# Ledger of designs, part 135: VH-VL binders against q8ixk2r445to577

Target 1, 133 residues: q8ixk2r445to577
Amino acid sequence: FFGMLQNKGLTDYCFDYNPPDENQIVGHQVILYLCHGMGQNQFFEYTSQKEIRYNTHQPEGCIAVEAGMDTLIMHLCEETAPENQKFILQEDGSLFHEQSKKCVQAARKESSDSFVPLLRDCTNSDHQKWFFK
Key: E = the ipSAE of ESMFold2; O = the ipSAE of OpenDDE; V2 = 0.75 times the mean of E and O plus 0.25 times the DockQ between their complexes.

## First folded at step 7 (VH-VL)

Design p17 (framework fv_axatilimab; at its last look DockQ between E and O 0.90; V2 from the best seeds 0.00; counts 0 for: pae E 4.4 > 2)
Fold by OpenDDE, look of step 8:
Structure p17 (fold): chain C 133 residues (1-133), chain A 120 residues (1-120), chain B 107 residues (1-107)
Amino acid sequence: as target 1 above (133 residues)
Amino acid sequence: EVTLKESGPALVKPTQTLTLTCTFSGFSLSTYGVGVGWIRQPPGKALEWLANIYWRDDKYYNPSLKNRLTISKDTSKNQVVLTMTNMDPVDTATYYCARIPYGDYEFDYWGQGTMVTVSS
Amino acid sequence: DIQMTQSPSSLSASVGDRVTITCLASQDISDYLAWYQQKPGKAPKLLIYDASSLESGVPSRFSGSGSGTDYTLTISSLQPEDFATYYCQQHDNLPLTFGGGTKVEIK
């Protein structure tokens, strides 16, 4: 699966990553932004290693969850996907993080009109449903 | 200023089709993330969601009424239209259209509502 | 579908009173809960969204709280203009569903 990773509950919002430096793509938080389909910032791939790859830049980035955090941070992909980079995109659209045993949920940042994907307890929320488009 | 206004017939006969138009201003359905929904309220009763439409023409319906509902938009006219077939007296209600701000599911601005009575 | 059980159905209160209205969802709605105020013959007005976020222009005497399945709307000091019917609505999952309403009447 590849393309824009769009949320169901938060209509027309997609995974978005825009690093300040295209030569240093790791270490920043993945956010949600209006789906625009303009290319690299919203192009992701779900791989057979259960990675969510941001592969429009070299080296390739993979979404990871750092210890004690509930945010999605870009790391470098590794030959063997580390445990904190493994996700299961379920048939029902839920995006499950194996290590934390939590689901990715579209959430509003407090006191803002900005949105981010966050790890939350898995529910049947439409905000935890994702699909590639 | 955001405003919405419902228009349509005040009286519909059973089995007929209801067509309601929501005309709005102060916002556009060409704006990313914006949506419009329809909600109805029988006299003295609670609110019931009917359908949503968004700027990309994504449409969502209440499953209990899905086979009877059609929602559409004319962005150039700032209008959303709801049709409901096979009307029954039980469908007598005030029908509201309302704005959805950020691709969300809540409604921040509402029309004044239009009362629709289904009667022979 | 998610059922929203709102309580009480009605209550009587006086100006200055603290008023509390509760909504119980049939499942965890992850804080995606809105509160509306409706006066007779008028459309609902959004008060709270995301369980606790106050809509712009809404007086600070209104507040929302809760998590999981249990949520509460609180009016810290009831004003004359607050006598109305209040509805909760889950905005987490389609189909969208509303509570049965709570009519706040003058004692």
Scores: ipSAE 0.891, ipTM 0.951, lowest interface PAE 0.5, mean pLDDT 96
Fold by ESMFold2-Fast, scan of step 7:
Structure p17 (fold): chain C 133 residues (1-133), chain A 120 residues (1-120), chain B 107 residues (1-107)
Amino acid sequence: as target 1 above (133 residues)
Amino acid sequence: EVTLKESGPALVKPTQTLTLTCTFSGFSLSTYGVGVGWIRQPPGKALEWLANIYWRDDKYYNPSLKNRLTISKDTSKNQVVLTMTNMDPVDTATYYCARIPYGDYEFDYWGQGTMVTVSS
Amino acid sequence: DIQMTQSPSSLSASVGDRVTITCLASQDISDYLAWYQQKPGKAPKLLIYDASSLESGVPSRFSGSGSGTDYTLTISSLQPEDFATYYCQQHDNLPLTFGGGTKVEIK
């Protein structure tokens, strides 16, 4: 699958990655932003290795969650996907992070009107359901 | 300054169709993320959600009432219209429209409400 | 549909009292809960969203807490203008659902 990764519970919010410069494309947090349909920062690929790849810049980025953290950050993709970069897109739309056994949920930042994807205990929340469009 | 105001008939007979208009100011339904919803409250009872409409014309309806409800917008007039068919005395309630600020489902500003009585 | 149950349905309190209202969801709503205040003859006013986020302009004596299925609205020191009916609303799943309301009355 490829395209814009949209949340079911937030009307028209998509995974978005806007690195601070073209030479520093990794290490920053993935956010959610209003789906604009222009690709670029919102274009992701779900691979056969269960990666969520950001292919807009080179080298390619892969979404990861570091041990003990709940934020999704951009890492460099590897030839064989490490466990912290594996997300299972399930039939019900949940994105299950296999290493932590948690699900990706849309959530607000503590002190802003911005939304971000975070790892939370898996529930039947619409805010934990995702689809490519 | 955000304001919303409901308008429509105060009295409706059973089986008739109700049409309510929400007129608002201080925001636009052309703004990304913004929506308007309708909520009703029968006298002495709890709030019940009816329908939402968003800036890109996405529409959502309460499934228990979906076959009776239609929501539409006129962005240039700053209006949202709700129609409800086959009115019954149990539909007697104060009807509110309210703003949704960011494409989620909380309502941050509400109109004053308009009372609709359904009686023969 | 997610059912929202509020308790108590009513309570009597005096100015200066700490008031606690609870809201129980029939399933985990992942912190997507809002609280509204409604005075007689008036429209509801948003107090709290996302379980604990205070809406701008709302006094700091109002606070929300909880997670999963169990949520609480607390008024730390009740003021005369706080006598009203309070409603919780889950904003996690469609259809949106409200609690039955809690009326806070003068003792």
Scores: ipSAE 0.555, ipTM 0.862, lowest interface PAE 2.0, mean pLDDT 90
Fold by ESMFold2, look of step 8:
Structure p17 (fold): chain C 133 residues (1-133), chain A 120 residues (1-120), chain B 107 residues (1-107)
Amino acid sequence: as target 1 above (133 residues)
Amino acid sequence: EVTLKESGPALVKPTQTLTLTCTFSGFSLSTYGVGVGWIRQPPGKALEWLANIYWRDDKYYNPSLKNRLTISKDTSKNQVVLTMTNMDPVDTATYYCARIPYGDYEFDYWGQGTMVTVSS
Amino acid sequence: DIQMTQSPSSLSASVGDRVTITCLASQDISDYLAWYQQKPGKAPKLLIYDASSLESGVPSRFSGSGSGTDYTLTISSLQPEDFATYYCQQHDNLPLTFGGGTKVEIK
């Protein structure tokens, strides 16, 4: 799958990555932003290795969750996908993180009108359902 | 100041089609993330969600009524229209339109409602 | 569909009382719960969203709590203007569903 990764429950919000330094794409948090498809910030590939790649830039980035954390951050992709970079996009639209056994949920960032994807206990929430647009 | 107001017939005969218009001010459906929904309340009973429409024309319907409902918008007129076919006396209710302030599903401002009676 | 069950269906209380209303969801709704106040002959008014976030302009005597399937609206010191029916609404999944309501009567 390649395109904008959209949330069902938070209508018209997509994964978005906008690192402050275009020469250093590692270590910044993935956010949710209104889907617009302009530029390269909202295009991701879901690979056969179960990676979510930010591959419109070289070197390619892969979304990861560090142990004990709930935020999605950008790492460099590796030849063999590390466990913390493996997500299963299930047929029901849930996005399951294998290492943590948690699901990606759209969440409001505290004290703001901003939204981010976070790991949470898996539920049937529409806010835990994702699809490529 | 955000306001919404429902308009349409107060009396409808069984099998007729109901058309309700929500006219609003203080916000626009050109604003990113904003939506408008319709909710009804039969006399003395609980609220029932009908449909939502969002700024980019995404539409969602209560599946129990899906083949009877059509929602549309005219952004330039600040209007949302709900059409409900094949009206029946059980559809007698107060109909509300309400604003959805972000792409989520909660309703922060409601119209005063319009009572629609379905009887022969 | 997510069924919302409110309790009690009605209650009677005095000014100054602490009032608690419960809403149970048929499944985990991940704190996506709103509370509304509706006075006779008027439209609902949003009080609480995301289970515990107070809507702008709502008096601080209103608060929301809970998680998972169990949620509570609390009025810390009931005022005469709080006579109304209160509804919960899950905003987690379509179709959107409301509780049956709790009528609060002031003595």
Scores: ipSAE 0.253, ipTM 0.779, lowest interface PAE 4.4, mean pLDDT 89
ESMFold2 (binder alone), look of step 8: mean pLDDT 93; pTM 0.942

Design p18 (framework fv_axatilimab)
Fold by ESMFold2-Fast, scan of step 7:
Structure p18 (fold): chain C 133 residues (1-133), chain A 120 residues (1-120), chain B 107 residues (1-107)
Amino acid sequence: as target 1 above (133 residues)
Amino acid sequence: EVTLKESGPALVKPTQTLTLTCTFSGFSLSTYGVGVGWIRQPPGKALEWLANIYWRDDKYYNPSLKNRLTISKDTSKNQVVLTMTNMDPVDTATYYCARIPYGDYEFDYWGQGTMVTVSS
Amino acid sequence: DIQMTQSPSSLSASVGDRVTITCLASQDISEYLAWYQQKPGKAPKLLIYDASSLESGVPSRFSGSGSGTDYTLTISSLQPEDFATYYCQQHDNLPLTFGGGTKVEIK
């Protein structure tokens, strides 16, 4: 699977990664932004190793969640995917983070129009359902 | 600065089709993430959601009423139209249109509402 | 459909009172809950979204809290203009559903 990773509960919001410095693609939070349909900073690949990869820049980034945290951050991809970088995209659209046993949910940030993906207890929320477009 | 206003007939006969127009200003449905929804309220009763339409023409309907409802927009006119078929006296209510400021489901600005009475 | 139950259906209060209104969802709504105020003959006004986020321009005496299935709207010191009916709405799943309303009346 690859493409723009869109949320069911937020109409036309996609996973988005736009690092502030092209020389440092790692360590920043993944956000949700209005889907522009052009790929680029919203283009992700879901791999057979259960990674969500950002291949637009070199070196390649993989989405991870640090132990005890709920934010999705960009990390360097490894030859063998560590547990904190593994997400199960389920039939119902849930993104299940195996290490934490939590689901990725669209949530508001500091301002009312700013959204980010966060780990939350798994529910049947439309805000926890994702699909590639 | 944001305003919405509903318009349509005040009286509708049973079995007829209701057409309501929401005309708005201070925002555009060409703006990313913006939507407009319709909500109704029978006299003395709770609010009931009917339908939403968003900037990219995504449409959602209350499934209990889906076979009776059609929502459409005319972005150039700043209008959203709701059509409801086979009106019945139980559909008597004040009908509101309201803005959705980003692609979620809460309503931040509401029109004044238009009362629709269904009787012979 | 997610059912939203508000309690109480009505209450009587005096200016300066602390008022608490509760909203119960039939399933976990992940804090996607909004509160609206409706004065007689007027359209609803958004007060709170995401359970606890205060809408711009709404007085700080209004606050929301809760998680899972249980949510609360609190008015810390009731003002004359606060006598109204309050509605909760889950904005988590389609179809969108509202509570039955709580009428806050003059004692």
Scores: ipSAE 0.551, ipTM 0.861, lowest interface PAE 2.0, mean pLDDT 90

Design p19 (framework fv_axatilimab)
Fold by ESMFold2-Fast, scan of step 7:
Structure p19 (fold): chain C 133 residues (1-133), chain A 120 residues (1-120), chain B 107 residues (1-107)
Amino acid sequence: as target 1 above (133 residues)
Amino acid sequence: EVTLKESGPALVKPTQTLTLTCTFSGFSLSTYGVGVGWIRQPPGKALEWLANIYWRDDKYYNPSLKNRLTISKDTSKNQVVLTMTNMDPVDTATYYCARIPYGDYEFDYWGQGTMVTVSS
Amino acid sequence: DIQMTQSPSSLSASVGDRVTITCLASQDISYYLAWYQQKPGKAPKLLIYDASSLESGVPSRFSGSGSGTDYTLTISSLQPEDFATYYCQQHDNLPLTFGGGTKVEIK
């Protein structure tokens, strides 16, 4: 699948990756921002290896969660996807992170008007449901 | 300063259509992430959500009332209008409009409410 | 629809008391819970969103906690202006649903 990865629970919020330094694509947190419909920093590819790839810059980035953490960060993609980079987009819209057995949830950043995707225990929350647009 | 104010008839007869207007200031429905919702409260009872409208004209309705409700906005007038058809005495309530600040579903500022009585 | 059950329906308290109000959701709402205060004849006022985030301008004696299906609003030292009805609301799924309310009355 290709497109903007939108949250069902937040009206018109999409996965967004806009690193402050385009010469260092990896290591920064993925955020949620208003869906603008232009692709660019909100355009992701869901691959057959269950990766969520960011192809706007080179080298290509893959969303990952490090052991014990709940934030989604950009890592370098590998020829064989490591377990921490695998997300199953389920029929109900849940985005299941295989290694942690948790689901991606839209959450408000503390004391902020900004939102971020985080790993949380899987629930039937609309804020844990995602779709490509 | 954010303010919202409801207006409409105080008395409605059974089977008639209710039209309520929410006029607001201190924010715009052209601002990203912003919405306005309608909530009602029958005398002595709990709050019941009715409908939401957002900056990009996304509309959501309570399924139990969806066939009776229409929500619309006029961004240039800072107004949101709720229409409810086929009024019944059980629809007697105070009707509130309230702001949704950032694309989510909590209500941070509320109007004072307008009491609507449905009786013959 | 997600049902929100508040307990107690009413309570009597004195100024200075610690007051605890609970809200039970019929399914996990992933911290998407708001608390409102409503004084007689007035519109509700937002106190807490996302289960534990205090709204700007709300006194620090108000706090929210909980996870999953079980949430609590606490008033650490009740003040005269806190006698009101309190409502929880899940903002996780449409349709939005409110609890039945808890009336905090003077003892």
Scores: ipSAE 0.419, ipTM 0.833, lowest interface PAE 2.6, mean pLDDT 90

Design p2 (framework fv_axatilimab)
Fold by ESMFold2-Fast, scan of step 7:
Structure p2 (fold): chain C 133 residues (1-133), chain A 120 residues (1-120), chain B 107 residues (1-107)
Amino acid sequence: as target 1 above (133 residues)
Amino acid sequence: EVTLKESGPALVKPTQTLTLTCTFSGFSLSTYGVGVGWIRQPPGKALEWLANIYWRDDKYYNPSLKNRLTISKDTSKNQVVLTMTNMDPVDTATYYCARIPYGDYEFDYWGQGTMVTVSS
Amino acid sequence: DIQMTQSPSSLSASVGDRVTITCLASQDISNYLAWYQQKPGKAPKLLIYDASSLESGVPSRFSGSGSGTDYTLTISSLQPEDFATYYCQQHDNKPLTFGGGTKVEIK
């Protein structure tokens, strides 16, 4: 699957990655932003290795969650996907992070009116359901 | 300042169609993520959600009433219209329109409400 | 559909009292819960969203807490203007659903 990764719960919000410098793609948090339909910073690819890849710039970025954290950050992709970069997109739309045993949930960022994807205990919440558009 | 105001008939006969208009100011449905919803409240009873419409014309309906409801917007007039078919005395209620901030589901500003009585 | 159950359905209190209202969801709603205040003859007013986030302009005596299926609205020191009916609403899944309301009456 590829395209804009949209949340079922939040109306018209998509995964979004906009690094401040095009020459340094890695190390920043993935956010949620209103879906604009133009691809670019909202275009992601779900691979057979269970990666969520960001291909707008090179080298390719892969979404990861570091041990003990709940935020999704951009890392460099590896030839063989490490466990912290594996997300199982399930039939019900949940996005299950294998290493942590948690699900990706759309949530408000505490200090602002913006939204971010975070790891949370898995529920049947529509805010934990995702689909490619 | 955000304001919303409902308008429509105070009396409707059984089997007729109800049309309610929500006119608002202080925000636009051309603004990213914004929506407007309709909620009703029968006398002395709890609130019941009816329908939402969002800036990109995404529409959602309460499944129990979906076959009777139509929601639409006129962004240039700052209006949202709800139509409900086959009215019954049980539909007697105060009908509210309310703003949905930034693509979420909570209602942060509400209109004053308009009472609709369904009686022969 | 997610069912929202509020308790108590009504309570009597005096100015200065601490008031606690409970809202139970039939399934985990991941903290997507709002609280509204409704005074007689008036439209509801948003107090709290995302279970614990206080809406701008709402007095700090109002607070929300909880997680999973169990949520609470607390008024730390009841004021005369707080006598009203309070509703919870899950904003997790459509259809959106409200609790039955809790009427806070003067003692």
Scores: ipSAE 0.404, ipTM 0.818, lowest interface PAE 2.8, mean pLDDT 89

Design p20 (framework fv_axatilimab)
Fold by ESMFold2-Fast, scan of step 7:
Structure p20 (fold): chain C 133 residues (1-133), chain A 120 residues (1-120), chain B 107 residues (1-107)
Amino acid sequence: as target 1 above (133 residues)
Amino acid sequence: EVTLKESGPALVKPTQTLTLTCTFSGFSLSTYGVGVGWIRQPPGKALEWLANIYWRDDKYYNPSLKNRLTISKDTSKNQVVLTMTNMDPVDTATYYCARIPYGDYEFDYWGQGTMVTVSS
Amino acid sequence: DIQMTQSPSSLSASVGDRVTITCLASQDISWYLAWYQQKPGKAPKLLIYDASSLESGVPSRFSGSGSGTDYTLTISSLQPEDFATYYCQQHDNLPLTFGGGTKVEIK
């Protein structure tokens, strides 16, 4: 699969990665933003190794979650995907992070009107269901 | 200022089709993420969601009423239209349209409501 | 469908009282809960979304809390204009569902 990774519970919100410094592509949080249909910062690839890749910039980034954290951070992709970079896209649309046994959920930040993907206990929430456009 | 206003018949006979129009100002359904929904409230009862439509023409219906409901929009006129077939006295209610600001399902601004009575 | 149960159905209170209204969802709604205020003959007004986020222009005496299936709306010091019916709504899953309402009446 490849394209814009959209949330079922938030109409027109997509995974988005727009680092402030183009010379430092990794280390920043993945956010959710209105889907614009133009690819760019919203274009992701789901690989056979269960990675969510961001290859708009070089070097290629892979979404990861550090142990004990709940935010999705951009890391450098590796030849063999480490466990913290593996997400299982299930038939019901759930995006399951196997290492933590949690699901990716669209969530509003406490201090703003912006949305971010976070790891949360798996539920039957529409906000935990994702699909590629 | 965001405003919404419902319009349609006040009286409907059983088996007839109801058509309600929501006319709004202060926002556009061409804006990313924006939607409009319809909610009804029978006298003295709780709120019941009917249908939503979003800027991209995504449509969602309450499954208990889906075969009776049609929602559509005219972005150039700032209007959303709800059609409900085979009206019954149990459908007597105040019908509201309301704005959805950011593609989620909460309703931040509501119209004043229009009372629809279904009787012979 | 997700069933929303509000308690109490009604309560009597005086100006200055702390009022607490609860809402129970039949399944985990992941904080996606809104609270509305409705005065007689008027349309509902959004007070709170995402369980605890206060809508712009709503007085700070209103607050929301909760997680999972259990949610609460609190009015810290009831004012005369707060006598109304309050509704919770889950905005997590379609179909959208509302609670039965809690009427806050003058004592």
Scores: ipSAE 0.459, ipTM 0.834, lowest interface PAE 2.5, mean pLDDT 89

Design p21 (framework fv_axatilimab)
Fold by ESMFold2-Fast, scan of step 7:
Structure p21 (fold): chain C 133 residues (1-133), chain A 120 residues (1-120), chain B 107 residues (1-107)
Amino acid sequence: as target 1 above (133 residues)
Amino acid sequence: EVTLKESGPALVKPTQTLTLTCTFSGFSLSTYGVGVGWIRQPPGKALEWLANIYWRDDKYYNPSLKNRLTISKDTSKNQVVLTMTNMDPVDTATYYCARIPYGDYEFDYWGQGTMVTVSS
Amino acid sequence: DIQMTQSPSSLSASVGDRVTITCLASQDISHYLAWYQQKPGKAPKLLIYDASSLESGVPSRFSGSGSGTDYTLTISSLQPEDFATYYCQQHDNLPLTFGGGTKVEIK
């Protein structure tokens, strides 16, 4: 599947990756931003290896979660997807991170109007439900 | 700076259609992420959410109201309109419109409310 | 639908008292809870969103806490203007649902 990865609970917010420096594409946190419908920094590919790929820049990035962390960060894609880069998009819309056994949730940072995807215990929350637009 | 005001009939007969208008200032429904919702409160009872509309015309309705609700907006007039069909005495309530500041579901500014009585 | 149960339905308190109001959700709402204050004849006012985030302009004596299904609103030192009805609302899932309200009355 390809497209903009939108949250069910947070109306019109999409996965967004816009690193501050085009010369350093990996290592930064994935954020949530208002869906603009133009693809680009909000265009992702969900692969048969259960990766969420960012292909608008080279080298290709794959969303990962580091051990002990709850934030989603951009890493380099590998020939064989490592477990920390595998997300199972389930029938109910939940995005299950296989290595941690947690789900991706839309969350607002404390005292902030910015939103980010974070790993949280899996619930039936609309903020844990995602779909490609 | 942000204000919302509800307007509509104070009295409605059973089976009639209720039309309420929310007129607001200090923000625009052309602003990204902004929405307006409708909430009602029967006398002496709790708040009940009815419907939301957002800047891109996304609409959400409380399914318990049996498809009786229609929400629409006129961005140029700073207005949101709620229509509720087949009114019944149990629909007697104060109706509020309220702003949603971001694409989430909390309400940060509310109108004063308009009392609607459904009686023959 | 997520059912929100608020307790107590009413309480009597004096100025200076610490007041605690509880909200129980029928399922885990992942911290997506708001608290509103409503004075007689007036519209509700947002106090807290995301369970513990204080809305701009709201006095620091108001605080929210909790996780999972159990949430609490605390007023650390009740003031005369705080006598009102308080409502919790889950903003996790549609349809949005509110608690039954807690009336804080003067003792």
Scores: ipSAE 0.506, ipTM 0.853, lowest interface PAE 2.2, mean pLDDT 90

Design p22 (framework fv_axatilimab)
Fold by ESMFold2-Fast, scan of step 7:
Structure p22 (fold): chain C 133 residues (1-133), chain A 120 residues (1-120), chain B 107 residues (1-107)
Amino acid sequence: as target 1 above (133 residues)
Amino acid sequence: EVTLKESGPALVKPTQTLTLTCTFSGFSLSTYGVGVGWIRQPPGKALEWLANIYWRDDKYYNPSLKNRLTISKDTSKNQVVLTMTNMDPVDTATYYCARIPYGDYEFDYWGQGTMVTVSS
Amino acid sequence: DIQMTQSPSSLSASVGDRVTITCLASQDISTYLAWYQQKPGKAPKLLIYDASSLESGVPSRFSGSGSGTDYTLTISSLQPEDFATYYCQQHDNLPLTFGGGTKVEIK
């Protein structure tokens, strides 16, 4: 799978990564933004190693969740994907983060009209269902 | 300064088709993530969701009424139109249109509602 | 479809009282719950979205809480203008569904 990773519950919102410094693509939070259909900062690849890769820049980034955290951040991809970078895209559209046993959910940031993907207990919520466009 | 206003017939005969127009101002359906939905309320009863339409022309319908409902938009006129076929006295209700601000499913601004009575 | 059950269907309260209204979803809705206020002859008004986020311009005496299947709307000190019918709505899954309403009456 590859393309824009869209949320079922938020109409026209996609995974988005727009680092402030193109020479330092890692360490920043992944956000959700209105799908623009142009790829670029919204183009991701789901790999056979269960990674969600950001291939727009070199070196390639992989989405990760640090132990005890619920935010998705961009890290460097490894030769062997570490457990914190593995997401199982299930048939129902859920993204299951195996290390934490939690699912990726679209959530609104406090005091803003901005949205971010966060780890939450797995439910049958449309806000926890994702698909590639 | 967001306003929505429903318009359409106040009286509809059984088996006829109802056409309602929502005219709005203070926002545009060309704005990213914005939608408009229709909700109805029979006298003295609870709210029932009917249909939503969004900026990119994505449409969603209540499955219990899907065969009877069509929603469309005219972005240049700031209008959303709902049609409902084969009207029955049980469809007597106040019909509301309401704004969806950010591609989600909550309704932040509502029109005043228009009462539609179905009788012969 | 997700059924939303509100309790109680009606209650009587006095100005200054703390009022709590409950909403139960037939499945986990991941805090995607909105609360509306409706006065007779008027359109509903959004009070709370995402279970606990207060809509701009809504008085701070209104608050929402809950998770999973159980949610509450609390009015900390009831004012005369708060006598109305309150509805919960899940905004998690299609079709969208509303609770049956809770009428808050004087006395």
Scores: ipSAE 0.436, ipTM 0.835, lowest interface PAE 2.6, mean pLDDT 89

